# Designs tried in a protein design chat: VHH binders against BTB/POZ domain-containing protein 2 (btb2). Part 26

Target 1, 284 residues: BTB/POZ domain-containing protein 2 (btb2), of Schizosaccharomyces pombe (o74778)
Amino acid sequence: MSMNSSTEISQEPSIMKPVSSISSFVFNAGFLQGTFSDTTLIIKGETYHLHALFLGRSPVLLQKLIENNPKGDVHYTIEVETEDPYVTKESCLFVLSTLYCDSPRIPAEVNVCSVLAVSDLLGLDTLAFEASSLIEKSIRPETMESVIRFLDPNFEGLERLKMGMYPRFTSGLFNKAIQVMYNTLVSNWNTEYARLLCNLPFEVIKDLLESDKLTVGASSMARYKLANEIVKMRASFRKQNHIEGKGDESVVLAFDEGSRGIQLVHIAPGAESRRKIWKATSVR
Below, E stands for the ipSAE of ESMFold2; O stands for the ipSAE of OpenDDE; V2 stands for 0.75 times the mean of E and O plus 0.25 times the DockQ between their complexes.

## First folded at step 16 (VHH; framework vhh_6qgx_2)

Design w1 (from v6 with H54R; at its last look DockQ between E and O 0.63; V2 from the best seeds 0.71)
Fold by ESMFold2, look of step 16:
Structure w1 (fold): chain B 284 residues (1-284), chain A 125 residues (1-125)
Amino acid sequence: as target 1 above (284 residues)
Amino acid sequence: QVQLVESGGGLVQAGGSLRLSCAASGFTFSSNIMAWFRRAPGKEREFVAAITGRTGYTFYRDSVRGRFTISRDHAKNTVSLQMNSLRPEDTAVYYCAAGSPSEWEAIYSGEYDYWGQGTRVTVSA
């Protein structure tokens, strides 16, 4: 027994120092520092030094661990491939850390949309639903554009908006966003919603402005004027940004739509536009 | 015994760049995370960036992400903060810290075991 390795205890009674909790140790030494790591995980070219035991709580990672080490090697190397721009290094760090925790909470410093994207990628349904719930609760005029962009980042149109990029978790978020817009459009159309309204598909603008759930004054004339302002704003946006080939939009009064009756009309570009002019379409 | 000494502070024009350095004297514990915090005049200290010692994972405050880069040099036992596209609101005393967070939120909360004395950064228009 050397002085450097002595385990002798003093003759006087003493209180031994507590060891760290298992949860604290696995988070700090395990997740953050990679102590005793047995897995190299690669996501979008970023490398994470982690532990197969904890990663196995992800159905996606568990399957990859099984597939990539059938002979029981002592070190795993697995890769998760994605082109999703919402999958970021920092969101991966947070989501992966939840595999090392019992009851994780999505904190304010992380991007909730990115948490949803990574949770979906890794098959973490509970966390993905929690992220979706937080997004839904955050929908207001100030956040609306970012939520809509998250649902349809490539401007694919109405069907993408309805499902979002992660249908199991994002289906229905668009409808909730539209519900909020019914109550906030009149006060925000030329301010918080200006850019958003310019980028939404015509079909969405048409459904929004024609809906009886949208109240604009007491007459069809008030709604007609608002719709014309928005159509005019959209046309100016397309011209200012050199967006061609989208045809024209107009608003007409609809005789059979009651006091709130308007109809938004889209005239397709090219030869079809010429035929519509010739046919003299009307709302009569 | 861990000593943290910051350097590299100074005066810089808006849009400019500055590199802060933090030298750890003695030793750093194997489970330490190194971080930068800042305190603007009359404000509370706030998190800027952190990096884990062994794995090199990085964490950033939203307002600095993409502009600031934290890095660690294991041979020199130093942590650096490269600050680009500086703005007047980045004016603060910057502090180097080291600690062992036991949960995600602790990375950001300032519950670090060791602190430097700070280095002043002033960003003028």
Scores: ipSAE 0.666, ipTM 0.877, lowest interface PAE 1.1, mean pLDDT 84
Fold by OpenDDE, look of step 16:
Formats: sequence, structure tokens, C-alpha cells
Structure w1 (fold): chain B 284 residues (1-284), chain A 125 residues (1-125)
Amino acid sequence: as target 1 above (284 residues)
Amino acid sequence: QVQLVESGGGLVQAGGSLRLSCAASGFTFSSNIMAWFRRAPGKEREFVAAITGRTGYTFYRDSVRGRFTISRDHAKNTVSLQMNSLRPEDTAVYYCAAGSPSEWEAIYSGEYDYWGQGTRVTVSA
């Protein structure tokens, strides 16, 4: 007669101090403590003990709850799969916590890019738009590199930058960023923008430096000098970091119908530096 | 009576490690979030890390993420802070705290019910 000592986990009723509000109660007892949790949520190997009623505010999670309860089980186990590097445990905790709140605010302590990523993942469009708006407002010379890297972490090209990783929420961010660059590049190219300029694709640098929107001194020579210094900086960076196969970059003065401009030229690797004076043929 | 007693502070060289411990008594340990705060000379108290009771969720200040690890032992009613790769800017008195935050911001703001006396951590350049 083996007495199965049922270790009654004496759930000592945590005398929950009378919580002053429903919001405080659901945040603390519900979200933080997982009291009466009916749902196990797994994201990137992390487990969250949550409540189906609150998770239903996410269209993505709602769909998963419906699909994963064919037997009418009291406990839900759902998994959201993602390889997004911006989805982090911290951002998941925050975004999931917002499901327990009426009006979530994104605090300064939370990475807003990661909030956008998780919000997109869970179909929380309002929060995603809010995050996007905050990113837009944060665009400065000092933050430009981080914003651009968020849009295109691998610096794949102009089209990727324009769309970003979350096109529904990030498609306008590059345009905002580039406007700030047009106005601030001359004073920051060798400081705040130096690393970014060294990593950006040639096509982006070309478009930026050749643009009439770029605020450079009134002389074509000033623009040429700036472009040449940036090209030299990029070349030096490639050499120092042993980046091969990117070819060479050069700046030429261009004359088009009485206007003096510049053109950035890319020389493919192995192409004999024939000093071909590229006569800017007037693209008719 | 509620007691939070910190230990493990001391002098360490930059790049070194320390492990802080806080022994808790006089309240329901599992129902409270445990946190570490620090106050550097001439600065305000700032959040370092927190860990929930039953769920085991962890929260970190950005500047300590990847270097510090908070953990708790329910059997011993202790919370620990493993501090690696210490920097001179980590020099502070470290405080253990316990509470029940009512909102997200309260986790970081220092709205905790109970506080320890603190343990001094000095990181020499």
C-alpha cells in the first residue's frame, strides 16, 4: 500500500493586497505573476504564462488559440515562430504586457525597434504605428545609423532601405531619414555620419551626394570637395577592414546645360583604371 | 518584520566579477518582484534588474544587459545579481528591493514596498 503522498502544493492564498484598480490587478496578478494562467505562449524558445482572454486582443494570437483548442482543453499551448533578430525577450514581455493595459505607452527603457518588430509579429497595428512614429521622431545625426541599420541591417540596397523590414510600418522612414541627412550631412559627415557613410551601398551614396536636395555650399566645387573626401574615407575604411571586391569609387565634375554638378563613378574590381575622362554624355 | 539583507559587495578591478545576494524575510517571497537598484556618488538611484516570482520574468537596464544576471532561489528566499565585465561606471551602492508593481513603468521607477540597506560595489579602473 504505497501511500502516494500527494504533495499538496499548498497554494498559500497569496493574500493579494486589495489592488486599487482592475488595471493594476490584471497587470500585477495576471501578467507579472501569471495567476490563473490558462495559456502557455512560446516565442523564440521563451515561455510566457498568460491568459487567453487578453491574448485574444492580438488577431494573430486569437487565431492560434482557436486553431489549437480542438478538444476544448482548459489550457492552451501556442507557439509563435520567428527568426526576426529584433524580436527579443524584453520586447516580447513589454508588448505582451500591453495586452493587459487599456492605453499602452512605449517607455524610453524599451527598444522601440524591437517593439515594432513584435507588434508586427502579433498583428498589433496600433502599437506598431506608434513605434514607427517614435522612430521617426528620433531621427537625428546621432541616431541615424541605428535607424538605417534597423531598416536594412545588411545594407543590401536602396530598395530595401525604402521598404524596411516591416514595410507596412517602415516604408516612409528612409525618406524621413534622408531628408535629415540632406540638411545635416555637411556638418556631420566626418563625425556622426562617418561610420554610416562607410557602410552604405554605393548607389545610396551616389544618390545622396548627387542630389540637389543636399545642402552644400553654393559652389559645385564645395560639393566636389565633400564628395571626394567621403569617397576617400570610404576607400580608407575598406582598406582598413580588408573589404575586397567592392571596386573603387571616384568623383567627377559634370557639366549639364550650364549647371555644374558632380557624378560618382564606380570602377569594378579588376577594371584597368583607365583614366577615362568620362565625358558626361547628356542623357537625352 | 520585513528584512532585506544585501551581501557580496566589495572592491574589484575593471573587467572583474562580483555576485551580490539579498536574503529576504518577513513577507511572501514568491508573490513579490525582487529588484536591484544602484546609487552612484552624486547620482540618483537607478534601476539595474528585476525578476518576477512565479513566472521568472527578468528585466534589465540596457547598460547592464548581457553583463549582469538576476536570479532567485525560492527555497532560500534569496535574490542574486551576478555582475560580470564590471566597469568603473558600475561603482555604486546596490540596493535590494521587493514589491508589486502595478504598471510597466513601476518596475523601473523604484516604486517598491521594501528596501535593503545596500552593499557597496567599487570598480577600480
Scores: ipSAE 0.815, ipTM 0.930, lowest interface PAE 0.5, mean pLDDT 90
ESMFold2 (binder alone), look of step 16: mean pLDDT 84; pTM 0.864

Design w2 (from v6 with Y108R; at its last look DockQ between E and O 0.56; V2 from the best seeds 0.69)
Fold by OpenDDE, look of step 16:
Structure w2 (fold): chain B 284 residues (1-284), chain A 125 residues (1-125)
Amino acid sequence: as target 1 above (284 residues)
Amino acid sequence: QVQLVESGGGLVQAGGSLRLSCAASGFTFSSNIMAWFRRAPGKEREFVAAITGHTGYTFYRDSVRGRFTISRDHAKNTVSLQMNSLRPEDTAVYYCAAGSPSEWEAIRSGEYDYWGQGTRVTVSA
């Protein structure tokens, strides 16, 4: 007769100081302390002791609560599965805490990208849009690499960058980022943008440097010089980091019906560098 | 009477480790968030880490994340801060605090009810 000593968690009635507001009470007693928690939420192996009433503000969590209570149990156990690297314990805590608030604000100390990720995961569209807006507002030469990496961590290509990891909320961010680059590249290419330019796919570099939107000095030669320096920087980077199989990149002057431009050319690995002066055939 | 008594401070070389401890008495330990703050010479007090009571949630300053670990022992009414990979910029007086934050920002703002006297941590280059 093994006496299952039910460790009565002696909930000593913490004389809760009269909390001045419902918001403060539910945040402190509810969210932080887990008082009268009826829901165990698991995200990426982390456990949160929460309240179904507040979790119901998330359409994703609401659905899970409904699905996992077929017997009318007093306690809910729900799990949200994700492999998203931007979903962190800290971002989960913050986003979950917002379910206990009327008008959540994203503090400056919280990783906005992670907030977006968790908000998307939990179907909190308003918060996700707010996070996206903050990311957009943060775009500058100094933050450009972090924003671009958030959109495409593996630098897979232009299409991935355009969509981002959360297409509903990130599809416009690349366009904003590239616009900032068009205006700031000349002054920052060898400093703030150097690492980013070395890691971006060739197609992105090509589009960027060949674009008429790129503000480079009034001469085609200035654009050529810039492009050539960037190509050299990229080549040096590949050599230093032993990146093989990417081929070579070169810049050529292009003449099209009175306009002087540049063209970036990719030479596949193993292709005999025949100095073929690629006459830019006017694609009619 | 409420008491928070810090210990474990000292001189350490860059890359070294220290473990701070705070012994709490005179209030309901489990119902309060315990936190560490620090004040470097000529700087304002800043948040380092916090840990909730029953739920065990942890919060960290970005600059200490992955290097510092906050924990608490309910049986002993103590909170600890394991500090690894210490840097000269971690040099400060470290304070233990207890409170009941009413909003997210209050966890880091220093709106705590009780404070310790502090323990000095010096990281040499």
Scores: ipSAE 0.834, ipTM 0.941, lowest interface PAE 0.5, mean pLDDT 90
Fold by ESMFold2, look of step 16:
Structure w2 (fold): chain B 284 residues (1-284), chain A 125 residues (1-125)
Amino acid sequence: as target 1 above (284 residues)
Amino acid sequence: QVQLVESGGGLVQAGGSLRLSCAASGFTFSSNIMAWFRRAPGKEREFVAAITGHTGYTFYRDSVRGRFTISRDHAKNTVSLQMNSLRPEDTAVYYCAAGSPSEWEAIRSGEYDYWGQGTRVTVSA
């Protein structure tokens, strides 16, 4: 916008006219309007018209600004490259806006996972930790699948799930998610958790269903029935989606320490071992 | 003194498209964000989309992202809302607004300084 609109003082004859607060002026005239912007920032092909003074509050952007050394021209052009699908235009706008604010708060309408991703990209640790805390507090049956996908978007498995894609900030979120599942699995396995349970690594569902922390009912038969339903649901999912070469899964009765009377077993593709498992004996 | 005039509303079948337009006029215009809000029958007014003037930043309600596109024509001093893949739940009176938000949450709030009278959009099943 024009300087007159952003100053308002230039159009008013009264010296007693109150001015906007510094924080309001900086957000509106600075971030939103780009008044006197001196930097073109490019992230994933999107262009932002911003100010080196405020961008320098990001360690990552400060380094880029220092490396950009135009002769006699104070206009900076800096670029941050990423292939992270969680780095989106709107999340970049929000996170960049926090450089123009003191003590910003993550509002409910922004994607907190994307805020974490952009905060990590720009080295904004305080904001990234706040985003991680909000993700943890949001873990419920209806959000569980999205949280798990955020931790392991490429289906890499248990080791990725434990750390997430941003280990400094996401380590431990999977453990918190599992604690929530212990209390919510029985009521949600065939509804909110159905697709999630079909996509989780076998080791995860094995540990979940065999755990003493999971309470299914008064007897091991209730747990056995639930585990079989989940295994059948996973098998049906693989068949319906033409997922081949993953082998078989089954549930057997087990009578040893820590199994709560069942054991989930995975039989590798084409493998045929002795039938020790079907003789009601422990494989452990 | 500032006037916002919406146009382009009408009746359309589900899956169809409409393009709303908002012309800003008056002796002085000081706002740096223009936005679209809507009010469905029996509902509260809700944010749809916004666009900044010089920088061209865009903001969308989640339920319309990917279906609606906000744009600005600097030469005509107008803001448009291209509405594709319309659904019956998009039925509402659509209002153009202009303001100077001082913080992030103000972008999506109904606390804009100037408002149009609205244009009706009806999406039949």
Scores: ipSAE 0.623, ipTM 0.858, lowest interface PAE 1.4, mean pLDDT 84
ESMFold2 (binder alone), look of step 16: mean pLDDT 83; pTM 0.855

Design w3 (from v6 with N32F; at its last look DockQ between E and O 0.40; V2 from the best seeds 0.65)
Fold by ESMFold2, look of step 16:
Structure w3 (fold): chain B 284 residues (1-284), chain A 125 residues (1-125)
Amino acid sequence: as target 1 above (284 residues)
Amino acid sequence: QVQLVESGGGLVQAGGSLRLSCAASGFTFSSFIMAWFRRAPGKEREFVAAITGHTGYTFYRDSVRGRFTISRDHAKNTVSLQMNSLRPEDTAVYYCAAGSPSEWEAIYSGEYDYWGQGTRVTVSA
């Protein structure tokens, strides 16, 4: 020992021996140390030495424990298979530890998206909903890209974005993210949101920039300028990353009351002459 | 009575490797979680890594995951921290700690019962 501050313990005098709380004993001796463990649990090739009594609080693990019983053995060996990249060893450790606690809290040290993934895997719906709530509350410019990536890690498009990879718990998070973007896009489009805007589906970009919910400056030219900057940024991104076959995008001045002065247009691959015609007529 | 003694610190260039060791005495080694913390100049102590006893569970600070590996040798009563791909921001005094965390946050928060004196690691550019 000799330096500082986190493990100093003062004990009040007592004529009786203190008894460790059940919760402290169960967490340390049980979960962390595996004292009296009777179960080998395997998730994604990682091994955990745990207790059937506590694991049975997971509906998924309980079923596997019951299925393992025909051997007549006291020791259980159970496996949960997954290829989900959000299921990580440290998030498995945290989520498994909640089976040894009465009222667990999701701490800042763990990846909440991974907690949601593991909670879904183990059928821990309350914890999964709590994780989803924390993700929703954390949506801001600095976290937006990671949240959108979590909803649609394979860039499948709008339908995936609306539901996410765990629909029971992640449906609606995209809508909340878009609501935050309406309030934060103008200040962040070329910084925190730059990469995100390049990767979002065109229909999302179009709806975002054409929406009355987005306020851009005092004049319609401010919105036109912003939309052109974003379209230009997306085109540069496609060039730098050798992404071909997705056609072109452009911005035109709108002649319809409902479009807030602009319209974003996608020109399908091979229709370049139509794009030139529209672009030439949109500049004043 | 409980003593933790760190060794293996030194000066290393960025991208290099070091292996820290912590010799433990005065307690049953396998009954404690063992951890490494660090304190950079002018900053507060921060968690680096921890390892449990029999179960061998490991915990890492995000910034070191994949670069640092914690291990323990029950026969020698030691815990080690293999530090690879070192960066200037890893420069700190590294402390060995031992304890019995009673809740998840205590693993990371430094509520450990026993601490070593520290060993200095300097990573130059």
Scores: ipSAE 0.655, ipTM 0.871, lowest interface PAE 1.1, mean pLDDT 85
Fold by OpenDDE, look of step 16:
Structure w3 (fold): chain B 284 residues (1-284), chain A 125 residues (1-125)
Amino acid sequence: as target 1 above (284 residues)
Amino acid sequence: QVQLVESGGGLVQAGGSLRLSCAASGFTFSSFIMAWFRRAPGKEREFVAAITGHTGYTFYRDSVRGRFTISRDHAKNTVSLQMNSLRPEDTAVYYCAAGSPSEWEAIYSGEYDYWGQGTRVTVSA
């Protein structure tokens, strides 16, 4: 007769100071303390003790609650699976806490990119859009690298950058970032943008430097000089970091119908640098 | 009477480690969030870390994340702060606090009910 001593966790009724508002009560007693929790939520191995009623505000969690209660159990166990590196314990705590609030604000202490990731994961579109808006507003030379890395952490290419990791919310962010770069690159290319320029795909660098939207002085020669310095910087970076197989990059002056421009050229690895003066043949 | 008593402060070299402890008495320990704050010379008090009672959720300042770990022992009514990879900028008086935040921002703002006297941490370059 093994007396299963059910350790009744005597929840001594913590004399909760009369909480002044329902919002304060549900945040503190509900979310932070997990009082009367009926739901165990697991995200990336972390456990959260929450309440089904509040979780129902997430369409994703609501669906999981419905699916996982076939027997009418009083306690729900829900797991949300994700491999998204931007989903963190901290961002999950914050985003989950917003389910207990009427008008959540994203605080400065929380990573807004991670908030976007978790909001997308849980189907919280309003919060995701708010996060996206904050990211957009944060775009400046000093933050550009972080924003671009959030859109394409592996610098896979222009199309990935355009869409971002969360296309519903990150589409367009790259275009905004590029607009800022067009206006600020000349003054920041060797400082704030140096690392970013070294890591961006060739196609992106090409589009950026060849664009008529890029304000580079009054002369084609100024643009050529800038492009050449950036290409040299990238080459030096590759050499210092032993990055092989990327080939060489060069800048050439291009003449099109009386306008002087530049063209960035990529030379594949192993291709004999034949100094072929690429005459820009006018693609008719 | 409510008491929060900090210990474990001292002088340490950059890259070194310290473990702070706070002993709590006079209130229901498990019903409060426990936090660490710090005040550097000439600076305002700032949030360092917090840990909830029953749920065990942890919160960190960005600058200490990955270096500091907050934990609590319910049997002993203590909260601890393991500080690794200490930097000169971590030099401060560290305070233990207990509270019941009513909103997310209150976790970080210093709106706590009880405070310790503090323990001094000095990190030498």
Scores: ipSAE 0.816, ipTM 0.931, lowest interface PAE 0.5, mean pLDDT 90
ESMFold2 (binder alone), look of step 16: mean pLDDT 84; pTM 0.866

Design w4 (from v6 with N32H; at its last look DockQ between E and O 0.49; V2 from the best seeds 0.67)
Fold by OpenDDE, look of step 16:
Structure w4 (fold): chain B 284 residues (1-284), chain A 125 residues (1-125)
Amino acid sequence: as target 1 above (284 residues)
Amino acid sequence: QVQLVESGGGLVQAGGSLRLSCAASGFTFSSHIMAWFRRAPGKEREFVAAITGHTGYTFYRDSVRGRFTISRDHAKNTVSLQMNSLRPEDTAVYYCAAGSPSEWEAIYSGEYDYWGQGTRVTVSA
């Protein structure tokens, strides 16, 4: 008769010092300490000890709580599945903590892109919009690459960039980013933008450099020179990184009804570089 | 009497590793969040890492994420900071702290109830 001494983990009631406010108590004793937790939440293999009452503020979590309590159990076990690489343990902790707060602020210490991702995942639209707004405000030459990578991590193309990974919240961010680029590219193309310009799809580079919104000095020749230098930089990058199969890029001067412009041309891999003087035929 | 005693500091080469330890006594260890802060010469004290008691949640400064790991031993009332891939910029006096943050920002701001005397970490180039 082996007496399984159930070591009753004597949860000594931590005499919680009278917390000055309900908010402080809820955050500390509730969220951080998990006191009287009735819900186990699993996201990407990480476990959170939370409270159903607060989780109900998320429409996604509320639905899961309802679906997973058919027997009226006192303890909930719910899982949110995601493969989103921007969903991290840190961002989950922060976003989940906001469910215990009245007016959450996104701190500088938390990745705002990840906050957006988790907010979208949990159906927290207000927080997602706030994150999106902060991303928009952060767009500078120094942050441009990170913002663009967040919109399209694999640099798939212009349409993906326009929508972003979370279309409800990221649509329009590219347009804001591109406006900043139109105004700052000439001064930053070989420094802050160099890596980004090397990784962007050809179609994006083409649209950017051919755009009349791009502020390049009054001379068509200045635009041509800039475009040619960028194309050379991209070519050098591809060579150094052994990127094959992308073909060649070139810049040509284009004349349209008295206006001088440029055109970027892509030469497919294996296509004989016939110096075809591409006469810009005026597509009537 | 509340005591936080840090150990494990020293001189290490860039790319090296150190393990800091903090022994806690005089308060309910499990009910407090434990944290590491550091102060470099001529700089302000900054947050490094924190770990909650019962839930075991961890928080890191961005610059140390992936390199540093905070852990705690409830049986021994100790908190540890494993520091890998050390850089000259990690040179500082490291402080152990215990507290009960009332909001998210308080985890990082240094609003902790108890502090150790610190242990010096020097990373040579």
Scores: ipSAE 0.795, ipTM 0.920, lowest interface PAE 0.6, mean pLDDT 90
Fold by ESMFold2, look of step 16:
Structure w4 (fold): chain B 284 residues (1-284), chain A 125 residues (1-125)
Amino acid sequence: as target 1 above (284 residues)
Amino acid sequence: QVQLVESGGGLVQAGGSLRLSCAASGFTFSSHIMAWFRRAPGKEREFVAAITGHTGYTFYRDSVRGRFTISRDHAKNTVSLQMNSLRPEDTAVYYCAAGSPSEWEAIYSGEYDYWGQGTRVTVSA
């Protein structure tokens, strides 16, 4: 339908409207509409028109308000600096909105990783712990890669994975992810886990595949075959993505080391110039 | 009295673009959120996007983030929905809505106070 082009001037009497509840008024008129806002908050170049009274519920923002307006000016201008890619406009809006609420809850449809990131940035520990708990409960084969990338978005390695980017809240999530992988790896390695297994550090792959906690068939031959398939997949990934100079990976049977199992080995760059047959003759 | 009038719907091939517009009258722009909802054949209305008044905050359904852009023209008291990279599953009647959500979840719910008549968008494969 086209726009209605007819608007006659009619002055109807004004009537008193029912007042909103405090919570409705604060959320809609205050947070959403910025009515009577006294603070310009800037996060990653995005501007929010908010109220110092409510922002003061964040210990981080309270400190900024005190430090950046010591003379008691009528309008606050504060900035929170971050380069965190998980701090997004929508996640900031949600987390900031919780400062205008008494007992906020994280809806199922928000990006919980981003909520954790913003909660950490603003010193909102309770909300950050709630977000971390939801992430932990979401760890499944189909979500594993996104959780691991959240813990180590720059692929820095094992020490980053163990702590995550927000250590107070993300320490231990990697261990939970590994526990889930012990129970789900064998049936998901070449599907949901394929890209993840290519991007995990060698030390993680080694510990995962050598662990007694991982059950692979009835014999060490089944584990050996699986480990070889994963190592080959990782090598193909490096070739396809032109990742060179990292050396090679291989799997050997380790019968005389008291383990009666497998061992994943990393052959350092440059070592490939030695005779490979010397290395192969140690396998039984 | 609040009136919402949509325009800009039509037939488009997959991958194409459309721009919907909604002219609003009879309410203060800063006291209401404007939103777009859609109803596909055989489905319930679902949230697409919303924008606040003075503050200009925007909200999107996950499936349209990055493809659709909601915007406001304050001088003309209109809101627009730029829809790019359209897919057959975007086929629906699109409704303009206005309301005063009292909590976060209400931004996304279909319990807005005022609704337009809708404009049809058809995306052919």
Scores: ipSAE 0.655, ipTM 0.873, lowest interface PAE 1.1, mean pLDDT 84
ESMFold2 (binder alone), look of step 16: mean pLDDT 84; pTM 0.862

